# Ledger of designs, part 2: VHH binders against PH domain-containing protein DDB_G0287875

Target 1, 92 residues: PH domain-containing protein DDB_G0287875, of Dictyostelium discoideum (Social amoeba) (q1zxe2r132to223)
Amino acid sequence: SKGKSGWLLRKRPGRYDKLYSVSKADKYLRLYENEDTDNDPLYELSLENSIIELKQDLHLQLTLGNSERYIFTHESESEIVSWAQELQATMN

## First folded at step 1 (VHH)

Design b03 (framework vhh_8k46_1)
Fold by ESMFold2-Fast, scan of step 1:
Structure b03 (fold): chain B 92 residues (1-92), chain A 121 residues (1-121)
Amino acid sequence: as target 1 above (92 residues)
Amino acid sequence: AVQLQASGGGFVQPGGSLRLSCAASGRTFSDYAMGWFRQAPGKEREFVSAISRSGGSTYYADSVKGRFTISRDNSKNTVYLQMNSLRAEDTATYYCAAEYYSDSYLPYDYWGQGTQVTVSS
């Protein structure tokens, strides 16, 4: 995969968390508090044995190999579609 | 559907501790992400804490970080909220909620009867 960086909205109970997200060829999705990626990420999500589904309401469901679920969206339709494609390419 | 029953609330002085429990029955508990919410009189329900299905990820509202700890015991079909260093602002009815994996786009599918927590001297 070519890699991708940018903001994502992570769905949480009653809210959305805005996280700076980075996907690289090492098959991890890393989520940061802000654009300063020299800091430690808040989450490092292994994409091995993971499944993604982009739902009709433009929420991306990521199910990790350990069965944990993460739900993402974006204000831009083209951006959430691009993220779905990038994560799928990284898994393949 | 899953049935949820919250318990463990009570009257406590500022700086005290309480442990809330949420017992689940019905569908397999391990299929659900679990959360705690609270509601004070005249206010909307607000998020407190959540735990993933595996227990590997936990989340907290900024107002409770460092004071509250969420945990789960899948063998007992129970989620817990350990509340330390309680403040008057924590006074509320506390509710547990479950989010079923197949309905992941809903905020929470199932809500329990609340348990009341009062922090006062």
Scores: ipSAE 0.000, ipTM 0.164, lowest interface PAE 11.0, mean pLDDT 81

Design b04 (framework vhh_8k46_1)
Fold by ESMFold2-Fast, scan of step 1:
Structure b04 (fold): chain B 92 residues (1-92), chain A 124 residues (1-124)
Amino acid sequence: as target 1 above (92 residues)
Amino acid sequence: AVQLQASGGGFVQPGGSLRLSCAASGFTLDYYAMGWFRQAPGKEREFVSAISSSGGSTYYADSVKGRFTISRDNSKNTVYLQMNSLRAEDTATYYCAAVRWEGDYLNPDEYDYWGQGTQVTVSS
C-alpha cells in the first residue's frame, strides 16, 4: 500500500463527523480532529482481522476484529473508492 | 409498523437445544446488522451474538462460542439463533435487535429497533 491521508465523513446517528484520516503501512487507520497530526489521534483503529465493504450508496463500512463498526463516506466518489482500495491493500 | 418479533423460547433441560427466530415486519433486513441480547433477572442486558447485513461476518460472546450459531435469511426477513448445549446460566429473556450501518455490535445502546423478547428457561 502507498499510504493515504485526507478528510473523511464518519456517519453517526443524525450527523456526520469530519475526521482527518491517515493510513500508513503499519495497518492502522488513524482519525484526527484536524490536519494537525502532531496531536494524538481521536481514534487509532487496528485493521488486523478487519472487513471492509464499499456499499452502492458510497458508504464504506469498516468492521474491526473486535466487532466495532465505523462507517465513512466522502462527497467525492473517486475519493471514497480510493480509500476503500487503500484500506484493503493495507490489510493484505 | 416497524416490528421485530422474537419467538422459539421455552423450557429445556441442561444440555438441550432451542432455536430462536426473529421476524421483521414493516422494513427489510437487507440493510441491517442483527444482534441477539439476553437479560437475566436482576442483571443488565448482555450481548450474545451478531451477524452483519451481508451475513459474511458473525460475532459471539465468549460464554456462547461453540454452542450458539447465528444465521439469517433475508428472503424470509428473519434471523435465527441456534442454541445447543444449554446451561442453567443461559436462562434469560432473549431479545433481537437491528442496527443500520453504524455502531458497536456489542453495545445495546447502538441498536435502532428492538423486539419484545422470548423467555428461555434452562432447569432440571
Scores: ipSAE 0.000, ipTM 0.129, lowest interface PAE 12.7, mean pLDDT 84

Design b05 (framework vhh_8k46_1)
Fold by ESMFold2-Fast, scan of step 1:
Structure b05 (fold): chain B 92 residues (1-92), chain A 121 residues (1-121)
Amino acid sequence: as target 1 above (92 residues)
Amino acid sequence: AVQLQASGGGFVQPGGSLRLSCAASGRTFSNYAMGWFRQAPGKEREFVSAITWSGGSTYYADSVKGRFTISRDNSKNTVYLQMNSLRAEDTATYYCAARFDYGSYYEEDYWGQGTQVTVSS
């Protein structure tokens, strides 16, 4: 796995937040305000003991080991499917 | 929160045209899919059109396909609805909303008072 980076839409109550997302071999998903990854990420999500589920409405639900839930989507079906596969592979 | 202000409505005769605008403020506009909804007197609110955050995909209710065109200008934080070949049944208050899924009607919130479109001779 080479990891994955790209934009994701994070579902929040009443809105979607556009976040530049980076998955690496260290088993963290990092979410940035923009493509400048030299800045600190807004979120560092440990994928250890996490559960990933891609719903039929093409929303990816990530439940962290601490029970926090993050919901992501993308306007491209192939991209959100690719993200689901990459995050699952990273956890294994 | 995102605040949305719809404008551009008015009186028009059947066969006429209007362009509606929806100006967004607050959060980054380009992060949201945007849509138009309408409600006529005595009728349920209905979906009209939607555009994805990138502008790469557009969706239309069957009743408006071929007559209405949705577009957006992310640099101006504005979404537009060009309405051509207007019919009496298009008479409604038009609302813009944020937060749509790709390809489907999704959870939405309405901000502002909408803009009234009246198609009558």
Scores: ipSAE 0.000, ipTM 0.118, lowest interface PAE 13.9, mean pLDDT 79

Design b06 (framework vhh_8k46_1)
Fold by ESMFold2-Fast, scan of step 1:
Structure b06 (fold): chain B 92 residues (1-92), chain A 121 residues (1-121)
Amino acid sequence: as target 1 above (92 residues)
Amino acid sequence: AVQLQASGGGFVQPGGSLRLSCAASGFTFDDYAMGWFRQAPGKEREFVSAISGSGGRTYYADSVKGRFTISRDNSKNTVYLQMNSLRAEDTATYYCAKSYWRDLSGYFDYWGQGTQVTVSS
């Protein structure tokens, strides 16, 4: 289904940041510090002209239209696959 | 079993053109999206362009939009990248990639070594 929310781990140099992630029909991925989405998101990523690469090690690489790259993972294979599918469906 | 063979790279002057080809084998070619990625010396790999299995949808990175054109010939199991108005910043090894799942665009695996493009005066 269209729309998904949940925790993702964002890969950074030497660490992972746990971000509450929200995808809606408006073609943005919004990343929040926690589940309190009444606060402003830390990141609001336009998915227009974006591309996804899901690696075999379960890291999802999101390249935005402006060439910025975000790398996400999840401890659950089914969850990161579900995120990849929802983001791709939102892009199309 | 999946094999992708990129070719067509070389040395060109700024403003020049090149056409890259990627010959694919080991899968049902028209069921998968195909893409091009590049990696410049000392940089991370970046997305360049992608095309859906049918050829009906194309995607481009902002840095190449209007200059590069992706296409495919499903009868020949080949994807192409036409590169026009080349700039020094386009210097990179170019890799073709197959989508990770059937019928889904945007999820890619890499096979093979790629082809080097050098743009200099």
Scores: ipSAE 0.000, ipTM 0.168, lowest interface PAE 14.1, mean pLDDT 83

Design b07 (framework vhh_8k46_1)
Fold by ESMFold2-Fast, scan of step 1:
Structure b07 (fold): chain B 92 residues (1-92), chain A 121 residues (1-121)
Amino acid sequence: as target 1 above (92 residues)
Amino acid sequence: AVQLQASGGGFVQPGGSLRLSCAASGSTFSRYAMGWFRQAPGKEREFVSAINSGGGSTYYADSVKGRFTISRDNSKNTVYLQMNSLRAEDTATYYCAADLEYGIWTEYDYWGQGTQVTVSS
């Protein structure tokens, strides 16, 4: 896995949160308020024992080993597909 | 965005039955999980039932389990709540709600107009 960084939209009740997302070889997905990654991330998600599902509506469902769920999408179909592939590669 | 219209409420005696309908307008109804909530006078809104986008998974509050059945018809963009063995404590305004969120049933994005159900002798 070569890592990936970029914006993702996280589905929340009544809204989408735009989060700067960083995947690295350490098997964590880190979500930031903005591109300033010198700040602490809002979320550090362990991908160990996680499940990725890209749904028909192009929402990516990430179920963590602890059963917490995160739903992501992107305006670009190619970008959300790329994120699904990168996260799956990082898990493997 | 989806818009929702609830209907089918009315007056029934205890032990009676009613079928509520929730008609959705706008595109992509089949992508939404759908729920029913109710609010009695002077009480907070409470969860009643939910159905996932494909219709294969249903959920019920303990107070209605075994008496109410939720179903959907994606070809008609409609969700139904079949209410059997009605009790006075089922008296409330019933609301339908839609959510694109998988597995988070308590925080719905879209709320419909309510329909009044009154159970009395």
Scores: ipSAE 0.000, ipTM 0.113, lowest interface PAE 11.4, mean pLDDT 81

Design b08 (framework vhh_8k46_1)
Fold by ESMFold2-Fast, scan of step 1:
Structure b08 (fold): chain B 92 residues (1-92), chain A 120 residues (1-120)
Amino acid sequence: as target 1 above (92 residues)
Amino acid sequence: AVQLQASGGGFVQPGGSLRLSCAASGRTFSSYVMGWFRQAPGKEREFVSAISRSGDSTYYADSVKGRFTISRDNSKNTVYLQMNSLRAEDTATYYCATKPYYDSDWYDYWGQGTQVTVSS
């Protein structure tokens, strides 16, 4: 995979959190409060032994190796499809 | 596929303890989220507890928090439920179940379960 960065909406009970998301060749998805990636990320998610599933309603379900689940979406259909492809490629 | 067999139930007085075991056959035990459910006579099945693939995350129904502890041993293909401070309301058949990911709305139930009776 070539890496990808951009905003994602993370689904939580009753709300969505907007997180600046970065995928690199090291097989981590890092989620930042804003575009200033010189700050520490709020989350570093290991993609090792993870499962990715893009649902028909365009929500991307990421299940980590520890079974914790993150649900993402985007207002752009092409962007959430691109994120699903990037994360899947990074795990291969 | 995974086959699950629950055991360890029995008769116990209020305030007592039991440890349930769920033995899995098959080669993919460590790839599954494991959970415990229970069903009392005439009632629907209810969620009790769940544990992540690695064992790093555990979840409990409000009715059992602080009294029950879930754990797993992936080298033995077994999940455990330690039940302390048992109450009459805990009387049920207990089932172990598996699902492919954490927040699924469904579990697969395998085998007959194990009966727990809490009575004076």
Scores: ipSAE 0.000, ipTM 0.083, lowest interface PAE 18.2, mean pLDDT 79

Design b09 (framework vhh_8k46_1)
Fold by ESMFold2-Fast, scan of step 1:
Structure b09 (fold): chain B 92 residues (1-92), chain A 121 residues (1-121)
Amino acid sequence: as target 1 above (92 residues)
Amino acid sequence: AVQLQASGGGFVQPGGSLRLSCAASGFTFSTYAMGWFRQAPGKEREFVSAISDSGGSTYYADSVKGRFTISRDNSKNTVYLQMNSLRAEDTATYYCAAHRYGYSYTRPDYWGQGTQVTVSS
């Protein structure tokens, strides 16, 4: 997979957190506080044995191998679709 | 100066409806995502709804999905929240916010003054 970087909105109870998100060929999705990726990521999510579902309401559900759920969206439909495609390609 | 003026709050009975408005000035409204947040006394401010700069995408907290509708009119620099089937737990001060780079609970570029919504019998 080609890799992808950009902002995603992570759905939490009662809020959305804006996280700078980076997908690379090593099959991790890394989530950063801001665009300064020289800092440590807040989350490193292994995509091995993960499941991705893009729902009709344009929320991307990522279920990790350990059964943790992450829900993402974006204000741009084309961007959340692009993220779903990139993460799926990285898993395959 | 930047201003976001929220209005339309008030007292309603459970099952009632209210429409909130947020009038924006001092920035290029059509290039900002807009959102609504609420805060009950003693509670953290929580996300309610957001709408993209074009109005093409909308987002809702699970607690309000199916009951609330967000919309915007870029020609009037205004964002709206239509609140239907109101519940006692919707009682809060409601705030509008603007964000250039998409919505985040923690980082609006601009916040408005709140408008109080009270749902009780």
Scores: ipSAE 0.000, ipTM 0.158, lowest interface PAE 14.4, mean pLDDT 84

Design b10 (framework vhh_8k46_1)
Fold by ESMFold2-Fast, scan of step 1:
Structure b10 (fold): chain B 92 residues (1-92), chain A 121 residues (1-121)
Amino acid sequence: as target 1 above (92 residues)
Amino acid sequence: AVQLQASGGGFVQPGGSLRLSCAASGRTFSEYAMGWFRQAPGKEREFVSAISWSGGITYYADSVKGRFTISRDNSKNTVYLQMNSLRAEDTATYYCAAEIYTDYSGSYEYWGQGTQVTVSS
């Protein structure tokens, strides 16, 4: 894992939020309103004690150490698979 | 949709133990994160414990940490709350709740009727 950045769709009731997502070696997934990462992130998700699973419908389920759950997808199957692999590698 | 039925409540003296069960019916139970909440008469509902869909992550309210243990058996579609060293302040109706895998983070979507726990001498 070298880090990864790009857009993800976060599943919400009745909608998807498009969030610019950044994973770095510090084991946080940070979610931004747009590509301007000089602004504060909307969410900083600690990957320590987290669980990641990519489901058959290509939704990635991230369960944080505090039991909060975030659900992500992407229009591209290869991209959501790449995100699942990157986040899993970062947690190890 | 998942239907949840909590059971195992009853009357117990301080220091006693009870094991609560939450039986799930409907679509795939293993897709849900599960939580236990409680509500005493005249008080707000409060969080007690939660367990991730895989069982790998558990979280406890400070008031129950070290005394209660949450677990799940996905082969039986059941989540459990083992309650030890019970105190009068634990008297409440206990509810189990589920999030769905395809829903948003941090939300518990279904509440059953609950099971009453009374801790009294």
Scores: ipSAE 0.005, ipTM 0.145, lowest interface PAE 10.5, mean pLDDT 80

Design b11 (framework vhh_8k46_1)
Fold by ESMFold2-Fast, scan of step 1:
Structure b11 (fold): chain B 92 residues (1-92), chain A 122 residues (1-122)
Amino acid sequence: as target 1 above (92 residues)
Amino acid sequence: AVQLQASGGGFVQPGGSLRLSCAASGFTFSSYAMGWFRQAPGKEREFVSAIYTSGGSTYYADSVKGRFTISRDNSKNTVYLQMNSLRAEDTATYYCAAGWDYEDYLSSYDYWGQGTQVTVSS
């Protein structure tokens, strides 16, 4: 709904990747290497037919329509909750 | 593009041994935790074992501890499951999977192989 941007930690095998994340009204989540969003995003994720779940350990699981999964977290509980709400609102 | 090919299954009598292999291609193998799962007739798919990216940490289901050993060779993009002292209860299709950590949850694994059948019978 409102749009949101900020850093997220993406869980990968054996590591976390720090990605600058951008949600806009167009139902895509875009992940950038840094805050310079004039560069191309590393990932452009369609939220169509996606499932978003915030787990008890404050990891946000995003399952895309093609069954690819992205797992995110943040040092701040309020920030990861805000991201879950933003992505769910964008899909609705 | 991503493939996990499990092999090494077969027929064995109780007390015997088998070694399963899972050959990976199409992704950076050394960056993924690897797991083995199995599904017996009439049962749900269950966790068997997992190994971290470096091979330094391993996990086992209680039913296989002390009998099975998981290992990996990152130079060959392969994960192995050495199965000793096999029992009739180990009869199942065995699947290898690649995931974000060495967790025992199905949901932690992104890529799955075709499976290899293991039958333990006299």
Scores: ipSAE 0.000, ipTM 0.138, lowest interface PAE 10.2, mean pLDDT 83

Design b12 (framework vhh_8k46_1)
Fold by ESMFold2-Fast, scan of step 1:
Structure b12 (fold): chain B 92 residues (1-92), chain A 122 residues (1-122)
Amino acid sequence: as target 1 above (92 residues)
Amino acid sequence: AVQLQASGGGFVQPGGSLRLSCAASGLTFSSYAMGWFRQAPGKEREFVSAISGSGDSTYYADSVKGRFTISRDNSKNTVYLQMNSLRAEDTATYYCARAPFYDWGSEYFDYWGQGTQVTVSS
């Protein structure tokens, strides 16, 4: 995979959280409060044994090996599709 | 690396049946939706059928609905296309493809296998 960084909207009950997201060759998705990645990430998500589903409503569902779920979307259809492809490529 | 190998094509007369197989390697097979596409001489590649990673959801092009059945065996890393009531219009090279995620949209298929030729002629 080539890696990818950018903003994603994470679906939460009653709201969306805007998170700066970074995928690298180490098979982790890291989610930051803002673009300052020198700070600790809010979440480090192992992509090992994960399942990625992009739904018709353009919400990307990431199910981790421990059964935790994260749901993401983006205003841009091409961007959320690109994220789905990058995360799947990183996992392989 | 992802590798997909389609097989089972051949010559058949109208009204006949064929079963195509696609053997996959280099991926966690049950995590991906799989699909079949076909390309007739001089035409663009078109969608035929898809199946979700679990096998719970299947989708068919209108032209094949009721005649073709897609299935998968995750223990064998294989997806199948059972083709019944074949018509001359079904003549094409058939390709299997992997979606980049468990569920699918037709434009999202990103890995394509070597095709298998199906010819339906009297």
Scores: ipSAE 0.000, ipTM 0.112, lowest interface PAE 15.3, mean pLDDT 81

Design b13 (framework vhh_8k46_1)
Fold by ESMFold2-Fast, scan of step 1:
Structure b13 (fold): chain B 92 residues (1-92), chain A 119 residues (1-119)
Amino acid sequence: as target 1 above (92 residues)
Amino acid sequence: AVQLQASGGGFVQPGGSLRLSCAASGRTFSSYAMGWFRQAPGKEREFVSAISGSGGSTYYADSVKGRFTISRDNSKNTVYLQMNSLRAEDTATYYCAAKDWYLGEYDYWGQGTQVTVSS
């Protein structure tokens, strides 16, 4: 996988959190408060044994190996499709 | 599993209008893209229109562009097909279908509703 960086919206009860998201060849999705990735990420999500589903409402559901679920979206359809494809490629 | 119930078909003269409804029950409706398909006697099933789960994207077959409008109301778990300027060649049984993955196939189908356009 080539890797990918950019903003994603993470669905939470009653809100969306805007997170700068980074996927690299090490099979982690890292979520940052902003584009300054020299700071520690807020979340490091292992993609090992994970499942990705992009639903028709353009919400990407990431189910981690431990069964924790994270839901992401983006205002751009092409961008969330690109994220789904990149994360799936990284897992494989 | 989602169950789909199409309704609103009937007899209209050329140039008339009909509104079809598809009521969905089961899982969260907004997780599904919805499509309308039709089949005339002796013909293959044909794609008519589709709408994304959010309603932000719509698609139409060339034969219906400008005449048909697809919409959805996620609060009512219903998708609609507004059919204007109907033609004899629009005569068919109309089916609604759902898919729950963005790049997937339509796996959930309703029984259909008959539309007849004749003078």
Scores: ipSAE 0.000, ipTM 0.206, lowest interface PAE 12.2, mean pLDDT 86

Design b14 (framework vhh_8k46_1)
Fold by ESMFold2-Fast, scan of step 1:
Structure b14 (fold): chain B 92 residues (1-92), chain A 123 residues (1-123)
Amino acid sequence: as target 1 above (92 residues)
Amino acid sequence: AVQLQASGGGFVQPGGSLRLSCAASGFTFSSYAMGWFRQAPGKEREFVSAISGSGGSTYYADSVKGRFTISRDNSKNTVYLQMNSLRAEDTATYYCAATYEVTYSGRYEYDYWGQGTQVTVSS
């Protein structure tokens, strides 16, 4: 897959965290504190056996193979749709 | 209200063992990952271990891997940290914390924090 990088908002209890997100051909979604990807990511999410759902309210639900759930959104509808498509392409 | 109550700290000799407990209330326990952090005097708080809501995934800092074991009992809303082969450098106040998801770093993840329990490893 072609990969994608950019900011995402991750839904947390009572808040949203802004994370710099990177998807590459190795089938991981990596989430960073900021754009300095030379630092270690905060999260490395394996996309193998994962499920992607883009909900009506434009929240992207990523359910990992281990059943853990990550919820993302973006202020821009076109960006969250683009992320949904890229993650779907990456896991296939 | 959300509450996390850590207990089980104490004084122990090098090579000894302790089991810490963290009793949780005020949220759906099985939906939250639980973590243990520690802070020694004059040091920053560091990640120790974490367990996913289901208990299916566990994570450990390199400094404790092979010596500490994290577990949880969702029927009792409690997370545990079994600490074996304790060393002087494990001396710290230990905190339990809850987050919606597990992270390898622990850095900015945890939404709820408990009162600490002191562990002192000394001869």
Scores: ipSAE 0.000, ipTM 0.201, lowest interface PAE 11.5, mean pLDDT 84

Design c01 (framework vhh_h_nbbcii10_fgla)
Fold by ESMFold2-Fast, scan of step 1:
Structure c01 (fold): chain B 92 residues (1-92), chain A 123 residues (1-123)
Amino acid sequence: as target 1 above (92 residues)
Amino acid sequence: QVQLVESGGGLVQPGGSLRLSCAASGFTFSSYSTYALGWFRQAPGQGLEAVAAISGSGGSTYYADSVKGRFTISRDNSKNTLYLQMNSLRAEDTAVYYCAARYWKSGYRFDYWGQGTLVTVSS
């Protein structure tokens, strides 16, 4: 895919972490502390053998090939749907 | 009601071309709900094989190695139709071709399949 970047909220026990997220054609989702992507990402998530589900409550559940799970949401419904579409397209 | 209807199959000689169409009703390709559209095929006596896919936004495409450079997937949002342009056809491309759509509605993922259209490549 051509990629997508923008802020996402990552669900953690009792909180949400705001992470600048970048998806590129190399099939990794990279999560940054802020929009300066010249810095090292906090997380590099391989989308290979991953599963993406957008739940009824508009939380995007990403299950990596190693069974590790990440849950994302966004204040905008259209944005979280767009992220689900982009990540699914990248995995195909 | 969601429906996918394939057309354009038929008999063609090796080296020929066909264009398959998949008309969708009950949902639209331009909506955020439709995130993946694709073509699968099943050859006689064999399992289901993924052939090509295009994202709902049209920004990303996938092709099986066996068809890269010969097949092109595209969509027309105004006609709510998915296409598969098949060039340089080979006997091994003989199969029933199925259109498939994945979409999200109210947080749920749905998968829909067409009835299939037969493509026979033979002299």
Scores: ipSAE 0.000, ipTM 0.118, lowest interface PAE 14.8, mean pLDDT 81

Design c02 (framework vhh_h_nbbcii10_fgla)
Fold by ESMFold2-Fast, scan of step 1:
Structure c02 (fold): chain B 92 residues (1-92), chain A 124 residues (1-124)
Amino acid sequence: as target 1 above (92 residues)
Amino acid sequence: QVQLVESGGGLVQPGGSLRLSCAASGGSFSSYSTYSLGWFRQAPGQGLEAVAAISSSGGSTYYADSVKGRFTISRDNSKNTLYLQMNSLRAEDTAVYYCAADEWYGRLSEYDYWGQGTLVTVSS
């Protein structure tokens, strides 16, 4: 199986790790090394009590309930906006 | 800004247990508690392998498939110390073990701060 691909995780200002796909289920965001989501995810993030913010430079900032922060971007503006809305809907 | 020092390595027989510690110093004490921490290893003649990682709060952990169920990563932010409890040790666990610190949790991310390593030898 496949998830949404092309997502980049910002490791620190000016530096990104390339992650190939993301998926969402049961208030968890999972990030995968490649399109095959049947493998174990690299990240599995609980969206409970989380905050998502879409920044002006088209980065999504996710603050988890444990106060950890993750910053994501994508080459497609429409994917970023769509994903922000989908994650926000999951958290409500 | 952060200096990491590993300890606890040594010679152990197959099936035995060992606990590694990684003490952080330098910078501010508060900066340690915001870092993601991990254990990596390098066997003789092999590349670097991610073994385990733990998020800043301890709420998220990662384990390589080769160590799941045998190794446990934990941290004590009040002591600026990271631990790796290694149980049911096997010959293939023989390696130099490094601790590492980074702002972000993740096995594929390059970690910014590294210890000097501690040798673990599993042999009879």
Scores: ipSAE 0.006, ipTM 0.207, lowest interface PAE 9.6, mean pLDDT 78

Design c03 (framework vhh_h_nbbcii10_fgla)
Fold by ESMFold2-Fast, scan of step 1:
Structure c03 (fold): chain B 92 residues (1-92), chain A 122 residues (1-122)
Amino acid sequence: as target 1 above (92 residues)
Amino acid sequence: QVQLVESGGGLVQPGGSLRLSCAASGRTFSSYDYYALGWFRQAPGQGLEAVAAISGSGGRTYYADSVKGRFTISRDNSKNTLYLQMNSLRAEDTAVYYCAKEGYDWSYLDYWGQGTLVTVSS
């Protein structure tokens, strides 16, 4: 419920990795092109019926209700753990 | 239109260093065009590879595993300039280097430079 903002690197199988500005509020995770989150997001991901898994290698795997998958990493271990906790708290 | 101009490429021997610059005209680095920027390269006969990226504030960076520890990306928003410091250059770093905006899909970018050639050979 608190919400969280920051940056996440997205791992894209078959494509180059991409850095996003990310904002989590309520049941939505929004990915933005830059730090200006007042603009429209590139992606608006509903966390309803999602599965959130932080893997041993600190890759955060998000599986949406529609079975679409996103894999995120962060340079800081504490930050990716914090993101996992924020997203997992939403899935109670 | 916004124009990106790369510079700093050239012929260098293995183990050498080069600093690439990407200067933007217009509003590319202005306060409300504040966005992630990156360096991409294309080696002879190869596809495009993402090399490094930096957030709008400069607080976050990404590096490809092939260059991590050798290359450093930075930006100076007051000068509308993006930099790539390349150290410990290897023959496999030979490529045309491009600067570009991190967009939804790189194929739709309108912030694409002309490229600068880096050749690493004796």
Scores: ipSAE 0.005, ipTM 0.210, lowest interface PAE 10.9, mean pLDDT 77

